VHH binders against UPF0764 protein C16orf89 homolog. Designs and how they scored, part 10

Target 1, 326 residues: UPF0764 protein C16orf89 homolog, of Danio rerio (Zebrafish) (Brachydanio rerio) (a7mcs3)
Amino acid sequence: DVIDNILMSLSKGITYFDMQGSNINLDGVVGYIILQAQLREATRTWPHSDFLSLSQRAAAISMLKRLSKSLSTAASTLQETDPKYFKEFEPILDSSFWSLPGEWSSTDPSLVYTSVRAMECYDEHMSDKCMTFLLGTWKDNGTPCIVTKTCRDTMTQFGCPHYSLSHQLLYFMIGTMKGCSKMLKGDLRLSRVNITVGHYKRIFCSNMMKSNQDIFKNSLTGQMQDIFIENILLCGLVGFSDFYKLDWLQSILTWQDQEAGCFGKEEDISHIFEEFLDAPHKRVKRREKTLTDGCSSHMTGVAVSALGGFLNFYLSEQDITKRPII

## First folded at step 4 (VHH)

Design K22 (framework vhh_ozoralizumab_d1)
Fold by ESMFold2-Fast, scan of step 4:
Structure K22 (fold): chain B 326 residues (1-326), chain A 121 residues (1-121)
Amino acid sequence: as target 1 above (326 residues)
Amino acid sequence: EVQLVESGGGLVQPGGSLRLSCAASGFTFSSYAMYWVRQAPGKGLEWVSEISTGGGSTKYPDSVKGRFTISRDNAKNTLYLQMNSLRPEDTAVYYCARGSYTFWSGYFDYRGQGTLVTVSS
């Protein structure tokens, strides 16, 4: 049972979070906040067909209760250990910020780029600055929905790979969830490009789908697993159900550490730094793992959040009114 | 424009002390967690120390815990590593590294060129 497998994996991930919450960074905490939103929706809309379904729903309710308690502790610790980052992204640490899709759609292969850059299009500092302009937290300005020409140009450019691609989607997601839709539409209209916010999201997710197909076929590990899961998480959140593939779910479940319950666990971190030594004063595209227990806070966060998305999708597929009549 | 420039390396006797500095420029230093990593001759890379954005949280491996102290001066855009009770095993090139500033990524994105520390008599 797919649902049981997802619930077991989520239980392990929540247990890990409860034990290691003081060591989880903001990225990981946000993943658990999104999971909280996903579980709340799942328990609210859970179909009641039999005793097994009711038992599974009861388990999900128990997990939501455990998660809510752990999140309170983690948020307090994060404010103490990473106060600037906490302050800049505090608005997204509320599960009510994260809206879930009401309808499912599919990506479009015709929107896939003819060529993709080898290197990220922009650095993470620019990404964070543009997102904090939308949130109203840049320099504690207090004014949300600020859209600059630089941010618009950066966040709408085509051909970006990996994290710069997924963060272009995240930018428009955050803008929409913060209530910046009118400002974003107005800015795009002034640019004289006949592309809506919704169509940018479709373009980005179509390219994230192509990226995931390539990653899955080529048996890539480590950072590519992290990118793969993040693409599923973000595109699933905007309603692209073609990311909720059974074979992709099964692969994600195998990447969870059976004892710790986290994702991205590595015993020997020396190989992470091989490119680091070859790039003095240059950008190094290697993730720093959680050195204390070998787990990746970011990968654990995106993984449990993506699994919450799979849960909601598979529960929605049990609704008879959404199936076509033959 | 981002630069990390290490200084303070040199020859020191066992049991001695040395203070490394890393001058940061081209970015908002106070927004980034910072790291010291080292590579001994003919050996792999080893993490030495970590410091949070505000300096309130520090981490060390057992090999240097109690002997090394990482600190930062955000007003001067400078990272420090105070090394006490130095041992021959501490001989290495020491690198200053910038951690992730990002919401969805825990990357090292820049490092300095390194400074050599030699501990011998």
Scores: ipSAE 0.015, ipTM 0.275, lowest interface PAE 7.4, mean pLDDT 81

Design K23 (framework vhh_ozoralizumab_d1)
Fold by ESMFold2-Fast, scan of step 4:
Structure K23 (fold): chain B 326 residues (1-326), chain A 121 residues (1-121)
Amino acid sequence: as target 1 above (326 residues)
Amino acid sequence: EVQLVESGGGLVQPGGSLRLSCAASGFTFSSYAMYWVRQAPGKGLEWVSEISTGGGSTKYPDSVKGRFTISRDNAKNTLYLQMNSLRPEDTAVYYCAKDRYEFWSGHFDYRGQGTLVTVSS
């Protein structure tokens, strides 16, 4: 059973989070927050009442309880470890911030770019600054839903690859979830652009789909695994169910470390490297050591939350003629 | 775009020396502490060195202390690692890095394959 395989993988990922939570940065914690939202929805809307389904639902309820406890601890640790980062992104650390899709749709191949840049269109500093303008956390006493010309131009640029593409989608997702839809629409109108926020999301996910198809055929290395999963997570969250492919799920399940329960271990030098830098106060303990766990907080977070998306999708596919349990 | 480009690796005999360079662009180099890390064949990632923003403070693990020297040229946006008295166990791919400061960055920073150092006769 595919659901059993997802639940087993999630259980391992939650166990990893419980054991290694002090090593998980903000990136990883956000993934587990999204998983919390997805598990809460899954347990509320669980569609079957046979013994297997009830057993699976009970396992999901148990995992939700474990995860909620681990997240409370991780949030406290994160506030001490990365106070600036925590302050800037605290609004997204509440699972109620993350809205889940009410209906499914598909990407559109006709929206795929004819040309894609080889390098990222902008850096992480630009991405973070634009998102914190939306969240209202820029410069301590910021007003939410600020859209600058630079952020608009950057976040609506076509032809961006990899993380700049996925973060253009993330920008509009955060804006929508924060309640900035009117401000975003108004700013786009001022720029004389007749493209809605919803259509930008469809354009971005259509290109993220093309990217994932190319990655799946040609390159499933560590860096590509990370962006591959992030594309599934983000586009799934906005309702593009064509990302929930069974063969993609099976591949993701094989990338989980059997002993640790995390993702991105050892073979992903960049992920291991970034992970090391995410917890500066812990570097003293690692100075005489190889990074022995080798796990990626970012990849683990996006993987478990993407798996939560697969879970909700497969449960919804089985709920065609039935009402949710309870 | 934040970019870090490592260079200077190669084949060297035991007891030899190499100087690695890391060219930084896309961020205010002088505002960030910088690091060198390495990964030996079949091993995990190992921290090699750290340097403060102004270059006044440096740190090393015992495995390289006294043999390796990290330095920086803020005017040129370049990080260096001078490696002396190289040993076969120093064989690894070497990477430079800055302190992380961006949420969900993935690989916005250019993380090339690093620079390979092989110590063998």
Scores: ipSAE 0.045, ipTM 0.424, lowest interface PAE 5.1, mean pLDDT 81

Design K24 (framework vhh_sonelokimab_d1)
Fold by ESMFold2-Fast, scan of step 4:
Structure K24 (fold): chain B 326 residues (1-326), chain A 121 residues (1-121)
Amino acid sequence: as target 1 above (326 residues)
Amino acid sequence: DVQLVESGGGLVQPGGSLRLSCAASGRTFSSYAVGWFRQAPGKEREFIGAISGSGGSTYYAVSEKGRFTISRDNSKNTLYLQMNSLRPEDTAVYYCAAGSYKFWSGYYDYWGQGTLVTVSS
């Protein structure tokens, strides 16, 4: 069944993390932290009506134990190899930071933007700075829930595409999980913004839904696969169950590398750098891959955590768990 | 998005070695393919080599493959270029770059400011 396919995929992803965890960046590790929270919830709520259900739950418990050990090692490695980012984002490296939805809701097509920018609205430096203000880790000041005018203006602007859009959602998710709801509400009120934090999340996820529908219909290529999965992960965490579509799940499962267990395995990078030189070369032979990791840390992290979300959703919807994969 | 800063350039004798570093800031760069380029005075920018996000695949310009080695340490957000048996012709400003598919916007074609390497007696 669908649950078995999710569990098999997660087992492969956890095995990959156990073997390669020292090479996975902060973003990837956060994905596995979110997966840990998802598996903990799944094992608590698992139905136990028959032998298959009990066996699946036992497999999930085993995976949770393996993942917990691997995460302890990965956190220690990040502290040594990436001390700046470890310090700045340490609060989100605890699975208890990540709240899971208690109820399901749906996005609203009427909130979709009339126009979307072609380029990202802001860079990762701005994104990271605004998030560290909420976490209280900017330059070790220790004061959480700092909301600047620049961060408010950046994180509430409409029409942003791709990662700018998903990170606007992530900003408000982090603020809520950190306990900054009062400060965010106060800042929005003082700036005379008449939109609540909850409504901003609905606006962003409604636009992330439109984006995913367009990506799924038009082209599912490398970078679009990554943003497609990230949109499912983040909006699913906020409680928008309309992202947990069976056909989307099936596509994600096919993107996992059968041997390594990761996502975003790169085939050939030579043509990318030839494009930088504006010197297209015809008939460049694709280079043979060595027995080395060609995977994307970010895509692997968002994929396994999104799959954890699918798992929890399908366990909560008994009729869906009994349906064969289309 | 990623910001790149090169270091390790300087004056070196012919036959000598240098290791250039490229530090990434912003988000960690393990999701990006990254590479090294150089530009000598009066010449166009030349590709040296590239490495995949995980470090599993490398590609070199034929003329440099035997003398130059590209590597990365994603845990340190750092790209390296090990240069051996340096020649006067290797004198150039060396750049690191991060890239992805041209189809995507905002998260590709980032360049550092460059670091000067002078090979001279």
Scores: ipSAE 0.000, ipTM 0.356, lowest interface PAE 11.5, mean pLDDT 79

Design K25 (framework vhh_sonelokimab_d1)
Fold by ESMFold2-Fast, scan of step 4:
Structure K25 (fold): chain B 326 residues (1-326), chain A 123 residues (1-123)
Amino acid sequence: as target 1 above (326 residues)
Amino acid sequence: DVQLVESGGGLVQPGGSLRLSCAASGFTFSSYAVGWFRQAPGKEREFIGAISGSGGSTYYAVSEKGRFTISRDNSKNTLYLQMNSLRPEDTAVYYCAAESGYRFWSGYSYDYWGQGTLVTVSS
């Protein structure tokens, strides 16, 4: 049973979070916050038609209780270990911030870019600054829904890969969830381009779909698994159900470590090649953390969150145990 | 023991062509995305292009698209850069690199690098 497999995987991931939550970075914790929102929706909409359905719902309710306790502990630890970053992104650490889709749609292959840069269009500092302008946590003002020309130009740029692409989508998601819809629409109308927020999301997810199809066909190694899962998570959250493919779910389930319950567990061999790296051109990624057990904090967070999305999608379908998903 | 070894660099006349090769060993080559970077004297290392593990997807810096073509032969564990219509501005040390993974707030990192091969475009 697909639902049972998802629930088993989520239980293991929540147990891992309970044990290691004090060591997980903000990005990983955000994933578990989104999972909390998805489990809350799942338990609200869960069918009550038979014994198996009731049993599965009871297991989900139990997991939601465990997760809520672990998240309380993790939030306290983040505030102590990285107070500046915690303060900047505190609004997204509340599961009620995250909106889930009411209906499903599909991506559009005609919107796929002709070429994509391999390097990010912008760095994490620019991304964080633009998002903190929306959240109202930027130190100099404290006013939410600020949209600068630089942020608009950066976040509407086409041809961006990886982090740049997924975070352009995340920027508009955060803006919408924070209640900045009027400011975003107003700013876009002042631009001569005049593309709607909804259409930008469709463009970004259509390109994230192309990326996932290429990754799934060509390379499902650890380094590509993380972006593959993040694309499913984010585009699923904005309502693109064509990301909830059964074969993609099955692949994600196999990437979970059987003993630890985390994702991205692999040996860190980067240190043995340190002398061959150009230190100024090796990006400093201190916000992403590989845990002492070899697990990826970020990959674990996006994986459990994406699985919550699969859960909600499958529960939203009638006769999910009898019908193929495409 | 991951290794990337570039070859094919040298002196060429403006308008000429060169094909660079990068021999990979110590890892499952077909499972990793690999790319080309260059660094001219006194400048930062800049990206040229990358290719997915099986070769189904390619990504180029806008300025290089059309003159440079990246390809790979997984049966030979080799990455290629075909460089056409070379200009004096293309003079640089060319490096191949393999991706080490993706990070949510930071994007992809290239942590495995070759020693580089010098390309000089001069009359």
Scores: ipSAE 0.006, ipTM 0.148, lowest interface PAE 11.1, mean pLDDT 79

Design K26 (framework vhh_sonelokimab_d1)
Fold by ESMFold2-Fast, scan of step 4:
Structure K26 (fold): chain B 326 residues (1-326), chain A 122 residues (1-122)
Amino acid sequence: as target 1 above (326 residues)
Amino acid sequence: DVQLVESGGGLVQPGGSLRLSCAASGRTFSSYAVGWFRQAPGKEREFIGAISGSGGSTYYAVSEKGRFTISRDNSKNTLYLQMNSLRPEDTAVYYCAAGRYSFWSGDEYDYWGQGTLVTVSS
């Protein structure tokens, strides 16, 4: 049972967070905040009343309680260890900030770029600055929904790969969730752009779908696993259910470390593969933290939150399941 | 309703090996994650490792990895712990436990065996 496999994986990830939450960075904590929103929705909407379904729902309720306790501790630690970043991103550290989809749709292959750049279009500093303008936290300004020409130009350019592509989507997601829809629409209209925020999200997720299909066929190691999972997480949150593929779920479940319950733990085979190519694959400089146990804070966060999305999707599909004869 | 009974414990020399078995009775054994724990006299119960209902995922405490291996045979309703390179500090009562979705905490396991004593001495 797929639901049982997801719940088992989530239990391990939550246990890892309880043990290591004081060491996890802001990006990782955000993943667990999104998981909290996903589990709250799952426990609210669980569709069946048979014994198996009730047992599964009880497990999810228990996990939500454990996660809520761990998140309180992690938030306090972040405020002490990274007070500047905590203050800048505090609005997204509330699970109520993160909206979940009310209906499902699919990506559109006709929106896939004819050409994609090999290198990231921008770095994390640019991304963070543009997002803090939306949140109203840039240099204690206190005014939300600021859209600069530089941020608009950066976040609407086409042909971006990997993290710059997923963060263009994240920019518009944060803007929408913060309540900036009118300001974003106004800025796009004044700049003579006839593409809506919703259509940008569809373009980005259609390209993230193409990226995931290519990654799944060609490379499922190292950095590509992190990109693959982040694409599922973000596009799933926007309502693109075509990312919730069973074979993709099975791959993600195998990437969880058996001892720790985290994701992104260094493996010799990945390092050997990168060296075989006579050059390491360079990632844009990021605020990524490798924990003392070798786990990736970012990958662990995106993985557990993506699994929460799979959980809600598969529960919604069970609404049409015929009841067993008694 | 699941009942667990451990067997295979006994006296073993340092450096030796033992295989413990945990026999389960009940209709839903394959629906439970199962784990091994141990408790030495006067100490808290310690997690050793766990295996998912399907057997597709295994989890180990770092201190036990490489020396202990967990496996299960759902057709026989049996859980196993293979213990190699045993040391005097491995002397403890070994327990098997079954629970839904929980792998690390004793509080999260629904059913516990009565334990089997393993003594490592010369």
Scores: ipSAE 0.000, ipTM 0.212, lowest interface PAE 13.2, mean pLDDT 81

Design K27 (framework vhh_sonelokimab_d1)
Fold by ESMFold2-Fast, scan of step 4:
Structure K27 (fold): chain B 326 residues (1-326), chain A 124 residues (1-124)
Amino acid sequence: as target 1 above (326 residues)
Amino acid sequence: DVQLVESGGGLVQPGGSLRLSCAASGFTFSSYAVGWFRQAPGKEREFIGAISGSGGSTYYAVSEKGRFTISRDNSKNTLYLQMNSLRPEDTAVYYCAADSRYTFWSGYSEYDYWGQGTLVTVSS
């Protein structure tokens, strides 16, 4: 059953988080926070008309309870080990911050860039600064919804690859969820091309879709797997259900380590050499942490979060003929 | 390499019956909702009906309900369309399609994989 496969994978990932939560970095913890939001929605809206559905829902409720306890511990550890980043990103460490889509839509291939830059458009420091301006957490927890010209120019430029592309989407997602829609709309009217926040999200996800199609056909290396999953997670959260493809789900499930339950486990030293050869193409300085067991904190977080998105999508009832009328 | 291959089309007289088959390969057939569409010359592709991955749910276009029956055999990776009381206006190329969402959907654009079609001609 597809739902059973997702639930089993999530159970393993939550068990891994329970054991390793004190060692997971901020990015990984955010992934589990988003998973918490998705499991809460799944258990609230779960179809429960038969034996299998009831048992699956009970399993999801159990996982949500375990995850909530593990997240409390992880948040306390982050506050102690990295108080600056904890303070700056505290609003996104609450599952209630993350809104889930109320309707589904599809990407638009006509919005795909004619050319994509070889190197990331900006680094993590720029990304973090721009996001903290939106959150109101820059320095002494200042005024929220601040949009600088530098952040506007950086976050609206076209042709960005990989992480800079997905983080441009994340910037507008955070702005929307923080309640900055009015400020973003006002600032965007000052751009050369008047494009709405919603249309920027569609442009970015249309390009993230093209990227995932290319990755899936040509390259499933560790770094590309991470980008592939992050694109599914973020665009799924924005409501682009065309990212919830069954063959993509099946690939993600095979990337999970069977014993540990994590993602991104380093298996071959030649992988490090290949990344070194490609270093000029990857200039984003992520807070990536390789755990003592070789797992990736970031990839594990985005993977379990993306799986929560698949779960919610597959549980959603889109067939209007099944609704009672009389 | 994903493939959907329709078969069973041909010439049939008005009032006759015909069963179409669709053989699937290259993906986990039982995990996909699958459906039938048709397209007459000069017209848009129209939805006929669909069946969920498990076979537990079916949905039919209002105009076809009662004349057409969709079924599947997951052990054989095969989808079927039984057509009864055929009319000249049923003349079309019939396509099978697969939807990865583990549900079924009547919207043309929601289907991921398509067959090449099989021609059904209803005439005397």
Scores: ipSAE 0.000, ipTM 0.101, lowest interface PAE 22.2, mean pLDDT 80

Design K28 (framework vhh_sonelokimab_d1)
Fold by ESMFold2-Fast, scan of step 4:
Structure K28 (fold): chain B 326 residues (1-326), chain A 123 residues (1-123)
Amino acid sequence: as target 1 above (326 residues)
Amino acid sequence: DVQLVESGGGLVQPGGSLRLSCAASGRTFSSYAVGWFRQAPGKEREFIGAISGSGGSTYYAVSEKGRFTISRDNSKNTLYLQMNSLRPEDTAVYYCAAGSTYSFRSGYTYDYWGQGTLVTVSS
């Protein structure tokens, strides 16, 4: 059973969070916040058709209770250990911030870029700054929904790969969820082609789909696994159900560490981060963290969050098959 | 403002070994994390591994760990990739890149790239 496999994986990930949550960075905690929103929706809409469905729903309710407790602890720890970052992104640490899709749609291969840059279009510092302008947290609770020309130009640039591509989508998702739709629409009127926020999201997810197809066929290495999962998470949240492929789900489930329950586990890499952070660029770009057990905070967060999306999608499919027809 | 030039590519038989070099000029080489990437025809550019500015820490893509070894000599401004037990699937143009510490796993934000050196694994 697909649902049972997802629930088992989520249980392991939540157990990992219970054990290591105080060591997980903001990105990882956000993933578990999104999972909380996904599980809340799943338990609300779960089918009541038979004994198996009731048992699965009970397991999901138990996981939601465990996760809610762990998130309370993690938020308090994060506020103490990373107060500036916590303040800047506090609005996204509430599961009610993250809206889930009301209907499903598909990506469009005709929107795939004819050429993609080899390297990222911008760094995490620029991404974070643009997002904090939308959230209203730039410079101690500034006005929300600020869109600068630099942020607009950067976030609407075509041909970006990997993280810059997924973060262009994330920028518009955060803007929409914060309630900045009118400001974003008004600013985009300055665009020569008058593309809507919804169409930018479709363009980005169509290219994230192409990226995932290429990764899945050619190279499922550790670094590409992180990008692959993030693309599923974000485009799934926007309502692109064509990312919820069974073979992609099966691959993600195999990437979970059997003992720890985390994702992105690589032996002896924590020392590497400390040395790399000594480079001249470390003060400009966001610090990437690994946990003491070798797990990736970021990859674990995006993985459990993406699995929550798969859960809601497959529950919606199961409900359809259980509907009486007369 | 660092310039990178790869060398050491060529034809090698399956099971053979090859060492690539990447010579840096411009700004101080030791101030950059540096990595190796490769791209086969019709494929995306993939990350192989990276080494810290001091050379004390290395990271490898899971698929290549144990076969490839990255090292650097900051006194010679040179990065090396030692490749062992080569397979036909290793045929690609190999690139070295220099950049920030935050891209070492994924190729994210590598600022400076070489022109590449072709490695062909064939009999």
Scores: ipSAE 0.000, ipTM 0.115, lowest interface PAE 19.2, mean pLDDT 80

Design K29 (from A12 with D31S Y33A P99S D101K S104D G105S; framework vhh_7mjh_2)
Fold by ESMFold2-Fast, scan of step 4:
Structure K29 (fold): chain B 326 residues (1-326), chain A 120 residues (1-120)
Amino acid sequence: as target 1 above (326 residues)
Amino acid sequence: EVQLVESGGGLVQPGGSLRLSCAASGFTFSSYAMSWVRQAPGKGLEWIGRIYTSGSTSYNPSLKSLVTISRDNSKNTLYLQMNSLRAEDTATYYCARGSYKFWDSYFDYWGQGTTVTVSS
């Protein structure tokens, strides 16, 4: 049973999170916040027409309670270890911030770019700055939904690969969830761009789908696994159910460490040094890991939240009218 | 133009102490978490620790009793204090700019490194 496999994986991931204690970091916490939102939706909508379904729902309720307890201390830990980032991203550390899809749709291959840049279009600092302008947390300004020309130009450019592509989607997701839809629409109109926020999300996810198809066909290295899962998580959250493929789910489940319960576990990071050694002052973007345990906080966060998305999708495909109410 | 320049390395006798510095320029130093990382000859990369914008620190548990990381925002300088040095502490030491952020974390700039040799 697919549902049982997802629940077992999530239980292991929550146990890992419970064991992190003071070692919790921001990107991992955000993933578990999104998982909390998805488990809450799953337990609300869960079919309970038979004993197996009731037992699975009870397991999900137990996991939600465990996760909520762990998250209650995570914000305090983040505030102590990195108060600047806690302050900048506090609005997204509430599961109620994250909207889940009410309907499912599919990506459109006709929206795929004819050419894609080899390198990221922008860095994480630019991404964070634009998002904090939307959240109203940049330098204590307190005014949400600020859209600059630089952020608009950066977040609407086409042909971006990997993380810059997924973060262009994330930018518009955050704007929508924060309530900035009117300001974003107004900015796009003033710049004479006749593309809606919803259509930008469709363009980005159509290209993220093409990226995932290429990754799955050609190479599933650890580096590509992270972006592959992030694309599923973000586009699934926007309502593109064509990302919830059974063969993709099965691959993700195999990437979980059997003992620790985390994702992206790697004992030796010497290859990271080699990548930077030839140009130590050159700008390069690479994910930081918690080096003491070898696990990737980012990959663990995106993986557990993506699995929560798979769970909600598969539950939505259960036909309650074909199952007698007990 | 972002630059990180490490200094203070050299030959140290076993049991000695050494303080490394990293001079930062080209960005608002006080707005970034900073890390120290080392690589011994023929060995892999080893993370030492980081200092957050608040001044709070996080260390590799294997090294916590031997090192202290501090920063001086008025001088745009990051420090690594090392005590009770042993031969196995012989390595090239790098400072790096970076922290975990909303979704991704990364080291986007590294210094050229400074070499510490622990030998009699």
Scores: ipSAE 0.005, ipTM 0.319, lowest interface PAE 10.3, mean pLDDT 81

